# Designs tried in a protein design chat: miniprotein binders against q9h3h3. Part 111

Target 1, 235 residues: q9h3h3
Amino acid sequence: EDGFTAEHLAAEAMAADMDPWLVFDARTTPATELDAWLAKYPPSQVTRYGDPGSPNSEPVGWIAVYGQGYSPNSGDVQGLQAAWEALQTSGRPITPGTLRQLAITHHVLSGKWLMHLAPGFKLDHAWAGIARAVVEGQLQVAKVSPRAKEGGRQVICVYTDDFTDRLGVLEADSAIRAAGIKCLLTYKPDVYTYLGIYRANRWHLCPTLYESRFQLGGSARGSRVLDRANNVELT
Short names: E, the ipSAE of ESMFold2; O, the ipSAE of OpenDDE; V2, 0.75 times the mean of E and O plus 0.25 times the DockQ between their complexes.

## First folded at step 9 (miniprotein)

Design s13 (at its last look DockQ between E and O 0.66; V2 from the best seeds 0.00; counts 0 for: pae E 1.8 > 1.5)
Fold by ESMFold2-Fast, scan of step 9:
Structure s13 (fold): chain B 235 residues (1-235), chain A 84 residues (1-84)
Amino acid sequence: as target 1 above (235 residues)
Amino acid sequence: SPELIRYKIRMLLRWAEILLKRAEELFKEGDPEEAKELLEFVLRLLEMAIELAEKLGNEELLKRAEELIERAEELLRKLEELLK
């Protein structure tokens, strides 16, 4: 938002991925330890580059919770990158459909629901709800950004295995809503993240595929989901 | 894999160069605080690139990173002098 370019956002994302993560791994840690871990590392207080006054003295890229069944498969990201560079050099049109084809061809299928919240109690409460849903098995894996600057929003990412599996994407949305989350959610496939598709990208693509809005009493599922790419309501 | 590490280094260096040019522009335009904030991030990207290039043993990428670090440190010296 601060006049960042798509390249700047892509660089920040890669830097965060490469810096150390604070992880609660339910595959190796008893679920009973989660509440203490959440109290020790509230995302509103964990700082991006470390501070003696915060829970961390060293840089933290992400705060993450891995579910019991979490088994990461990023696909062939190297092949995806090579194909992407070839496509850009070819001068052929770059569209959501073209990116979807590249993702499928290279098995880069994961994606995530995003929620952006200001630092504070509401962020920490939302993260705690998501983290518990992950440890209890309703969600697979999630992460939240540390605090980078005063007044800037932080992001919670809730992952699904396959962005082309509409039912799986919608089931994750339902689980997020069941955890008490009422803010706007947007869904981004990881292929867009790997290729640097953010707001103000040079391809003029919408950086997210789906949007979920909480409905106070208007729907049986608690939210309305829109497919942004095809301009179709899914619920 | 060595290929993935090489790809990461290349992207870090590309973004560092783009953002370094932007930091130089901000300094020239009279926004030294914004220039310094962006430059600190650029230095972080270059530190990551150097660490990976050193681990990979790729002299060409390491030399490229060192050239950008020298340029970034030159700007940092000017900014620190101006902002004291």
Scores: ipSAE 0.565, ipTM 0.869, lowest interface PAE 1.2, mean pLDDT 87
Fold by ESMFold2, look of step 10:
Structure s13 (fold): chain B 235 residues (1-235), chain A 84 residues (1-84)
Amino acid sequence: as target 1 above (235 residues)
Amino acid sequence: SPELIRYKIRMLLRWAEILLKRAEELFKEGDPEEAKELLEFVLRLLEMAIELAEKLGNEELLKRAEELIERAEELLRKLEELLK
């Protein structure tokens, strides 16, 4: 399926973060302009490097929507990184608990629900639903990757501001489902991203805290959420 | 901030070195097209690192990036000849 190494994926993520983004910012742009913007920049057609025939002429790292109430708060990332370096040289074990404590101590608490979809109508439709939910205030901020040179699945990230606040994480899951999204969602804290820790890392850490599966019956949210660390249902 | 810029440079260089070793392995395994694609990405990472290191004025990180660029350029020359 995915033949990239964890280091390759981390490097691609850093490069995308550093390239320009296409942003709809509800704090400065009227909501009535959203539909035109979505039509101009469907994620299935926006190319990573500005290929001929795409709506963008320059590289695009991410396509993003900022909600009216979006307030960036990355926390003490510098202190987190320093403590991480110290931890690695200390001889203390590196576990999910120690990363959680680092994130809490340094207030690097954001995280994101992720979904992976192939380019095309379903991706563009899902993104449009998420973008509307952000502009309407049910979600704070979301982004979607552009189309890669050879295609492949793209990712939509829906952020929450505190991975330790389970209610807030579950509320975001509910808002995503209300937008009509039925695919598998996985939740990853940003602390792993800032420290460059991805799947198959040398510490055997699992960056995925929660999985959400859509279920027709049951709660009003229509989803079943599993805590991966404790193998426990949250719903 | 300068600390965030330094962190980005260090990560770019670390990943560039790891991926360069992978590209060298792909070349030895007889997969020069995949090696070249990966190497082109490595060079983009190193360009980003150089730009940040120049902005920061950090000579030590610049020297480290230049060493990696020399290795990458040597492999690129071999790959371009093989794929001509």
Scores: ipSAE 0.423, ipTM 0.827, lowest interface PAE 1.8, mean pLDDT 87
Fold by OpenDDE base, look of step 10:
Structure s13 (fold): chain B 235 residues (1-235), chain A 84 residues (1-84)
Amino acid sequence: as target 1 above (235 residues)
Amino acid sequence: SPELIRYKIRMLLRWAEILLKRAEELFKEGDPEEAKELLEFVLRLLEMAIELAEKLGNEELLKRAEELIERAEELLRKLEELLK
């Protein structure tokens, strides 16, 4: 990915976060309405800019589902950014450990499992499974990107509260697998997103901490989770 | 927080400026269709920046956004003339 592509993707991600979201909030909406909502807003048909004939007439940044236990807590993102700018100016080495410490210090601990799927039935089915798992309390919060004009892959994000809690990260993987998802999953802390750490960054930091691969006939968990930093299997 | 809003505005403006330069390059390279698509996105980023800058009452950031809009609109006019 050339530098331009990375910047364009970063800009698009920021714009998507700022645009209106289609949200199913299980805290205020009965679970019985989920199926109707999913049918109304299938992610393969919801368009990023509200194209003619789409379920949405206005731009949509994300489609999201909030579970009963969901509490939005982003931590001190501002303090994190200030500390990051100061760190860059200092010329000190930046390591994954440095980012972890910054995240802990500023309480920016959220992370997400990511899956990329082509638009279509498989995406909508995967999303429905994840949305149900969120509403049932197996997961806390998830979002999916709307369809782009070019028909590129859409991303489903399943969040965890603390990327430093290995057990919580693994539990979310298990819940995703239990929802019928068999594709490759990658786990990325939100701190990496807030700090603009993308692929091919100047610090050579891998923005993905974990990788999950589904294994047929494997251990009771159904997936192999790899710690990418240490190249160690966790399951 | 106001500081977070300021950060968002600065990032929007940064991305808009980078992508605007790329749109100008695409235009010079003879790809007006791709330049136009990118420019439409740039204008959207700038609209978001203006909205936030107005909300925050930050005249400096607002002025910077307006300057980029003028530049983007001028490029858009040239593109539209070429595509008729």
Scores: ipSAE 0.520, ipTM 0.859, lowest interface PAE 0.8, mean pLDDT 89
ESMFold2 (binder alone), look of step 10: mean pLDDT 88; pTM 0.862

Design s14
Fold by ESMFold2-Fast, scan of step 9:
Structure s14 (fold): chain B 235 residues (1-235), chain A 84 residues (1-84)
Amino acid sequence: as target 1 above (235 residues)
Amino acid sequence: SPELIRYKILMLLRWAEILLKRAEELFKEGDPEEAKELLEFVLRLLEMAIELAEKLGNEELLKRAEELIERAEELLRKLEELLK
């Protein structure tokens, strides 16, 4: 049963990645055009499979904003998959540590902060804030899911280059908070996504590596960040 | 790369088969609306697999995807009969 849920989520993730994306690319598009683009494609109105009544008639997998310095670094995903298959047949324990080592060995290091919000004004406002932070250079790249058929929560993903680089992960968290975001954030390494580590996985692994809770303390805004794998506060 | 494309096709076919079997179970259990929703997604995965198999030029993978589509279309006909 756990396998069925993980397989379904993995299939949805791959389908979204393969469907067309709506992209604002700051490497080739002036920053002054962002507000018009955000008004044209609010994530609460863009539908996953297209609708004549929405901004899109065709399927959209993701709505994304690429920063001026965005340079997609893909690791050896093929080598990662082969090693994962070998690990599963080896009888070796599958732990966060073994997944971390596979990711490092195959240079699959990217990860993302996730926030889940209901379709509506608050989602569109949060996405606009994140998109502006990306175009202004405080974040590198972000994407948001389109509206699902059932109208469930949508997800904003804010990427970092290296999930093992705690300082980089914390800098992204700070930039998200500076953009006005106050909800719970969870961080997932892309290696977990490639290997199908979701909520109900067969290895009973937590799909979240880091967690961020908004905390307005002292004279500056901040957040409490926890490394869930090691139970260590990073703040 | 061709190897990564092949891997994606194999995963899409595997997931499509698993989810198609679940859609068939939902149909038998008396949940035709849920079965149809899942089946529409299965057909989407199979169309993606076909497009990739054609680009890769792999006739065996293309044939496998087409066989799963035929099976999915049989279930779709039954669901349309029940649902209206």
Scores: ipSAE 0.474, ipTM 0.836, lowest interface PAE 1.7, mean pLDDT 86

Design s15
Fold by ESMFold2-Fast, scan of step 9:
Structure s15 (fold): chain B 235 residues (1-235), chain A 84 residues (1-84)
Amino acid sequence: as target 1 above (235 residues)
Amino acid sequence: SPELIRYKIMMLLRWAEILLKRAEELFKEGDPEEAKELLEFVLRLLEMAIELAEKLGNEELLKRAEELIERAEELLRKLEELLK
């Protein structure tokens, strides 16, 4: 079996974070400029490494929208990494609870709702809805990946400040649904991203904490949310 | 933060080495196009590591990145010749 998938995904994520971003920053840019910016940079057309036929000639790691109140705080990622190395060499069990405690200790609390969509109109429409919700203040910050050279699905990430604040995570889900999003969502704490926990990891941990499915008519909030770590239905 | 820059360099080098080994395995297994694509990504990670190591002024990390780049470029030359 291929033990390199998780490391490859982690490396791609760091490379994307380090490459230039296309940003609409509502802290300094009037909301009236958003529609023109979205038309200029539809994520289905922006290429990861640049292309004369795309809106970008140079590499783009992420396309992002920052809300008016957005204030980034990554916590102590270096301290988290050192503690993670120590945990692995200690031989102690690696569990969701242990990772949660490491994240809290090092203030690495942010997390994100993820949605994966094929390049095309539906992706661009979903991103526009999310971007408007961010600029209007219903969400704090969001990013979408550019089109990969190999093709495949693109990801929209909608961030929350604290993955341990269940109500805040659920409120973000509600805002995503209110923006017209009907696809499957999964929630991943950034601590899992920093430690390289993806689909196939050596500790066999589920890479996401929550799953949200659109539900028409059954719930006032419009979705069914499951706690995947504890196997509990939240809505 | 010099410490954060050091951390990023270390992670880039670690993943680059793991993925470079995988590219070498793909070449040996007879998957040269997949090996080349992975190798191009490895070279990008190493270029980022070199830029950060130069900014940090860390000669040891810079040398490690350059050694991995040389190893990657050697494999890339073999793959490009094979894929002609």
Scores: ipSAE 0.449, ipTM 0.825, lowest interface PAE 1.8, mean pLDDT 86

Design s16
Fold by ESMFold2-Fast, scan of step 9:
Structure s16 (fold): chain B 235 residues (1-235), chain A 84 residues (1-84)
Amino acid sequence: as target 1 above (235 residues)
Amino acid sequence: SPELIRYKIYMLLRWAEILLKRAEELFKEGDPEEAKELLEFVLRLLEMAIELAEKLGNEELLKRAEELIERAEELLRKLEELLK
């Protein structure tokens, strides 16, 4: 029914991951070089497939900043995939709790705060703020999509190590807000991404676990965080 | 890991086949511009699959990718003839 859309989104995500990335790696590059790198590669101008008029002539899948302490760990994605196939074959109900258990069992724990912004000054400014927070050690790693051929909104992803660690997720939200970000944020575990579960999935699963809304002069952190699954306000 | 690379090739080939069928349907339905855009993406997925299959040394997956690219190129020729 919606297979073509879900498969297309999954294919685009994998293609972006496999194409070259533009990376500022704070593990090997002095922090003093960040501002020049951000000026050279503003996400509103970097094109997905390259263009003579853009900073890149070749395809770029993602623009990323790695913090000094960043250590990539995807967990056992192959084991997760095999368990997912077995679960589907078993006829057992597929629920958020079931996916959480698969993720824990296979150590596929990372997740990300997402923000979607139109190409332009606000996107570039938001990305610069996030990138500085990563290099300063307040966030671990982040990436932003390049400008698509069709145009449309771009996404900034800010990662945390463990989606089950509520305090870690909230700390990342706080750091994003401290960087000056005021737009809506949603949090998605990577397990949903690896399994190809997007908005219109046949199991009617919501891949969004948390939602963060900026509040004017409100809480100490500047935002209200909602646990979407349980409809419980955390801040 | 070789297993992760194999998984990526399987998924790329599966999506390429599904999306190629959709591009063929769009062409038949009278949406050649959309068919061409989707087909260009399919060819990109197949190029990625071929590169990974070559690095893995798996001739069976490489052959499957090459068969799909030939089918995709046949549709591309029809689309280019129609659009130009």
Scores: ipSAE 0.397, ipTM 0.801, lowest interface PAE 2.0, mean pLDDT 86

Design s17
Fold by ESMFold2-Fast, scan of step 9:
Structure s17 (fold): chain B 235 residues (1-235), chain A 84 residues (1-84)
Amino acid sequence: as target 1 above (235 residues)
Amino acid sequence: SPELIRYKIWMLLRWAEILLKRAEELFKEGDPEEAKELLEFVLRLLEMAIELAEKLGNEELLKRAEELIERAEELLRKLEELLK
């Protein structure tokens, strides 16, 4: 887990995106089918490459739930990659600000709240809560990683359309908390994922923009959200 | 788009080479189980690169992927002998 390099994490992310996904699509599937689908594909039991006794015989990159109003928008990823290569060779400083500007210029604006959980009941319960919130319209889209061959934590990703829309990011956090989630959340813009910015990156950047901690009896939102890049509390 | 596909193949091959070097180091360090797990992932990345290169019709990228597979298979033979 913590022995992975940034390159290894980036390669795993691309491979997962390219392998088949198990999808509950609320745009085309009745909400009444969700509980059966969740029972058939609990993330703690779905294996990354298919194993005997697993619900899947083929590789699975991600298990995803699409909301009724979900409208994918990936932006100009090709233009982003070209501009990134130019930035690295230019000698200009690589900072959160320059990456934000790159993302805006190329319309690569989506981002996600991340939660990392060990395989087991807590993971499956958290995923079920998130999936129901997506199908009920409180969240737009979410996915969860299958169980890794090496045995490590799995990740639930809850997406928002625009990481520069602070209010939208905070609204997603509130909906996650309302779904019963109490673990630590961190927010990562997809531009960081596309550019391979993970922990231990060579530019020494924090790989996440925001952090959310559950707070019983605290803020009206049920959590405290910190802007990690600017050291400012948002809630 | 063909340009995005070409970029993906290039990245897959780049990461496959980096991780293959790491798998070779793990083997030398006496961690053959971890080396095999990483090598299996490297082979998966190379398989993806080959599938995309064949669909794109790019013989140069396909040849590069085949060169890396040959190197990976050499390590696989050593690991299989050691791990039974």
Scores: ipSAE 0.410, ipTM 0.799, lowest interface PAE 2.0, mean pLDDT 86

Design s18
Fold by ESMFold2-Fast, scan of step 9:
Structure s18 (fold): chain B 235 residues (1-235), chain A 84 residues (1-84)
Amino acid sequence: as target 1 above (235 residues)
Amino acid sequence: SPELIRYKIELLLRWAEILLKRAEELFKEGDPEEAKELLEFVLRLLEMAIELAEKLGNEELLKRAEELIERAEELLRKLEELLK
C-alpha cells in the first residue's frame, strides 16, 4: 500500500542482519549448555538496541541457534542484486516465476518458515522448542528477533536449504509442528528478503510461497499446508 | 566483496533519505513523537553506512552519509526542543 513502508521493512531487515547476533552454535558448544543459554537470553526480554535491565546492554540484531550439521551457503547474492536491478530497468514483468529463475541462476536457494508471536511466555516457549529441535538435528538453523523499542510481535525464522525442494520445506513444517508449534506459519524464500519483497511491495507480489495451519485431530501431519502461488493444498 | 559492500551502502543511503524525508513530513504534520522514532532509526542506518564506507575506503559515499547525518541531526535538535 505504502512505498515508504516497504523501504522501512527492508532497512530494518538489513540493520538487524548487520548488528551483532547472540548465537548458540551446536557445532562448537555442547548440547547440555542449551537450556542455560535459553534461560539467559529469552527473546521476549532481549532488547533490539540494548537497555539496562535487559540481558543485553548493546544492540542485538538476531538470536540464533545453529545445528551441528549447519553449513551456510548464501549463493551469489551480489549477482542476484545486479540481475534484479537489470530486470527492474528492462520493463519486463516481475512475477514469482521470474524471481524463482533469478534465485536458481544465482544459487540463492535458502528459505524460511516464519511465525509471528507477541512478546511473552508463548514466544519464549515456542523459541525453546525450536532451538531444541535444531540442536537435536530435526531442523538445521533458526533465529528469532529481539524485542523492538515500539513493541509489537516478534518473528521466529526456521531455515531450509532449498525453497525449490518442496519435500524439504514440508519436512521442516512437520518438525516445527512436532516441536509443539500451533500458530500460523508462512514460508518465504530468502531471495524475496534480499530483493525487498514484503507485504505492500510495489510489484503486488504475495510475499510468501506456502502457508501452514495447525489442525486438531488425528492426521498423520499436524498441519495443513497450502501452496499460495498455485492455490493448491499439499496436505 | 567491495561491490556488494558498495551496493549495501547505496541501499542504506537511499532508504535513509526516503525515511528522513518522511520524518520531516511527520514533524510538519504535527507528529513529533513518530518523527523522532523514525529519525533515530534513520541515524542508525546512517551510522551503518558510515561504518561500511570507512571499511570500503570510499570518501564519496562517506561524505554522502555525513551530509544526511547533518540533516538528520538538525531535525533531531528541533524535535528535542519541541518535546521538552
Scores: ipSAE 0.463, ipTM 0.839, lowest interface PAE 1.8, mean pLDDT 87

Design s19
Fold by ESMFold2-Fast, scan of step 9:
Structure s19 (fold): chain B 235 residues (1-235), chain A 84 residues (1-84)
Amino acid sequence: as target 1 above (235 residues)
Amino acid sequence: SPELIRYKIEILLRWAEILLKRAEELFKEGDPEEAKELLEFVLRLLEMAIELAEKLGNEELLKRAEELIERAEELLRKLEELLK
């Protein structure tokens, strides 16, 4: 709830990104092998540091599925970081608009829908649904955190190419819902992750741009999506 | 790329330093259990930074990581003594 929490979460995310990933890469692996891979590496059982009895003997930062057409594009993260330091020293207000400009200038445009679930069958089932949607081409790429501690929530991240493309963000939400996901989703641009913007950040920014709540038969594409910054329903 | 690896090391070192200062303050404020949990995470970040700096062959970054590890290990010794 303070700067300490935000700093800790940013550092933890960076450490996970740098550790080895368990990847099902549909660009090089036949789709028919996905079910066996999911059975071998259920996220509720894969441990962060390769604990005895887990499927992994080595540390795992993320478990990921790459779609057949996936092409990584992180933009100019180094330029973003330099500009962020300059912005902080300038005394200029730090707002969602200022960060959006920074992200666009440095082409750091990717973002992700987040869902947080407790370890267990529901997590593994949700991940399997997302992974199949990625391999079948309805989503581009997704990852899920390994189990770090007993009882702690794990996160599934479903990526889109451009957080400023509202239609693309909504299309990904629709595909997640079509995969059978009914839990709360929130959308976070990667620029916020790179700059360490989490809950209770020192700039008092909302850490996510959108939220999605499952709705039976009501809205276009099966959910209500709220623009959190502007408090506007996108239906 | 070497440039991306260098950038990653710089970020790891920056976060390690920030969190190490926080762990030192938690120890001073009388929260040794919280300080130890944070310090263990700092040591993981520094281990990653050292591994990457060695692969990159950058002596300056390696030295910076080693200096932070020495500082972290000093705090760890104090915490282990206090927590028994």
Scores: ipSAE 0.012, ipTM 0.421, lowest interface PAE 8.3, mean pLDDT 83

Design s2
Fold by ESMFold2-Fast, scan of step 9:
Structure s2 (fold): chain B 235 residues (1-235), chain A 84 residues (1-84)
Amino acid sequence: as target 1 above (235 residues)
Amino acid sequence: SPRLIRYKIEMLLRWAEILLKRAEELFKEGDPEEAKELLEFVLRLLEMAIELAEKLGNEELLKRAEELIERAEELLRKLEELLK
């Protein structure tokens, strides 16, 4: 618990999205330049609002890597927001099923695996592994937060195109594990982010759909994936 | 998209107002350091809203942002006096 409200978390997310990003774009940059870029911008040292003593003097919202095949499809976010406002005004029940229907209707299908790590070697190593997987084509796109002024954990987000495509979500999990990541992962659909569904939401919705835990040689996949809402194992 | 830009401005202003009220409460409750940290973030949100509202040419949204800036600056003055 960081003491943030849902509104505060939503505001921070939008501010980060609007600030400049440091991007390695494999669609236009040779893969051979990735290692130098990662060495120049380790996420544990890139500061949120800039510092002459860090790699950046100006604000950075996110550090991102785009894969060669990355083709953003955000769907109809504006239509989603309008429908959400109408739904809230109508007094109709707000449930995971209702949110899923809104997302499908407006084609807002992307989602992301999240991992939270303290600033340091392990964060930088994990990010480097994810970035290489993106550039090599095993993942489509990923981003990591810069270091906050007050410190605290940073987040790596690994995106998939369609949260309703379970196999695609599980394939991304496998690729993350193959990159050497062993920490807890949770999966959040972007529709939840756009609608402000965070830890303390007033609809009492679980803010993530899936959870992935590393298995030490126990499973063929290297991880156990759980459907959080139904408490059902998928792997 | 002008409509998406307008939506972003409205969200920024809504959150800025909510968080500004929280900063004012923190100040009254005797937490000036937390109030100042939150207020700095509120001012950043308002800067973003102003920039987008100016590009959009929407005078109503600009006025709403200016009213929130005035409230924020009043709190900032009180915090600066208290923290010296």
Scores: ipSAE 0.433, ipTM 0.829, lowest interface PAE 2.0, mean pLDDT 86

Design s20
Fold by ESMFold2-Fast, scan of step 9:
Structure s20 (fold): chain B 235 residues (1-235), chain A 84 residues (1-84)
Amino acid sequence: as target 1 above (235 residues)
Amino acid sequence: SPELIRYKIEQLLRWAEILLKRAEELFKEGDPEEAKELLEFVLRLLEMAIELAEKLGNEELLKRAEELIERAEELLRKLEELLK
């Protein structure tokens, strides 16, 4: 993501959301079919716009797994957008606290743990572990980006219902670590995504709310989580 | 909602215009391959905006998208000829 403008990253995110998704929906599909589905659609081989030799002939925005209990709730995104425009026009300070309040007021509470990995076996293995955890009920929903035309790292997103619920955020982190994931994780509230807050944004806000680092041999829980907005340790 | 769809179209058009300007800059700076790749993405955003504007029945947004796609296609023709 480094080196692209906030506008470019926001446009890519909206385009991906609007293009077709490849979905394993555990609400309607037996768990026994997951391994075959993962073998058919490894994220390192699924191409963003459909290339000869890839598993897809048509554009794919995301590859996703929905858990049995998954019930989407986007909140009042329209009200959030209107309030955001008013806030910018008002001249009031734009801080993590004001964005948090805006999100709470409009019930736009979901967020996601992000991990960025290069295309290859390690990405496919990590995604398989996350997908298994979702289907087994340890996580609610996850998605992974397809291989970009321009190359570069792919992202796995693991969602939680409420970014203000620290316990829920930490429980998702624990489940990700239990699935064998050891790389750096960063957590981004969906409100930041809807408002186009990425690296090098105009308001100089850190796009990461929480950060998780794997701790080998230190903690019983296996990771250390930091609240980046308040600069305090959560674990 | 129709209002959310309108918001999405306006965001797509705004980003398409910003990125089209960047593609034009890359072309002038002597980076035609990067300019073409960015321009192909701009055309994708404009196609999405057109599809949504048609669904919404908003002729003004549709016309704005078509004006931007014409500008983008002109640059694409220059880039494709240069990169052949």
Scores: ipSAE 0.514, ipTM 0.852, lowest interface PAE 1.6, mean pLDDT 87

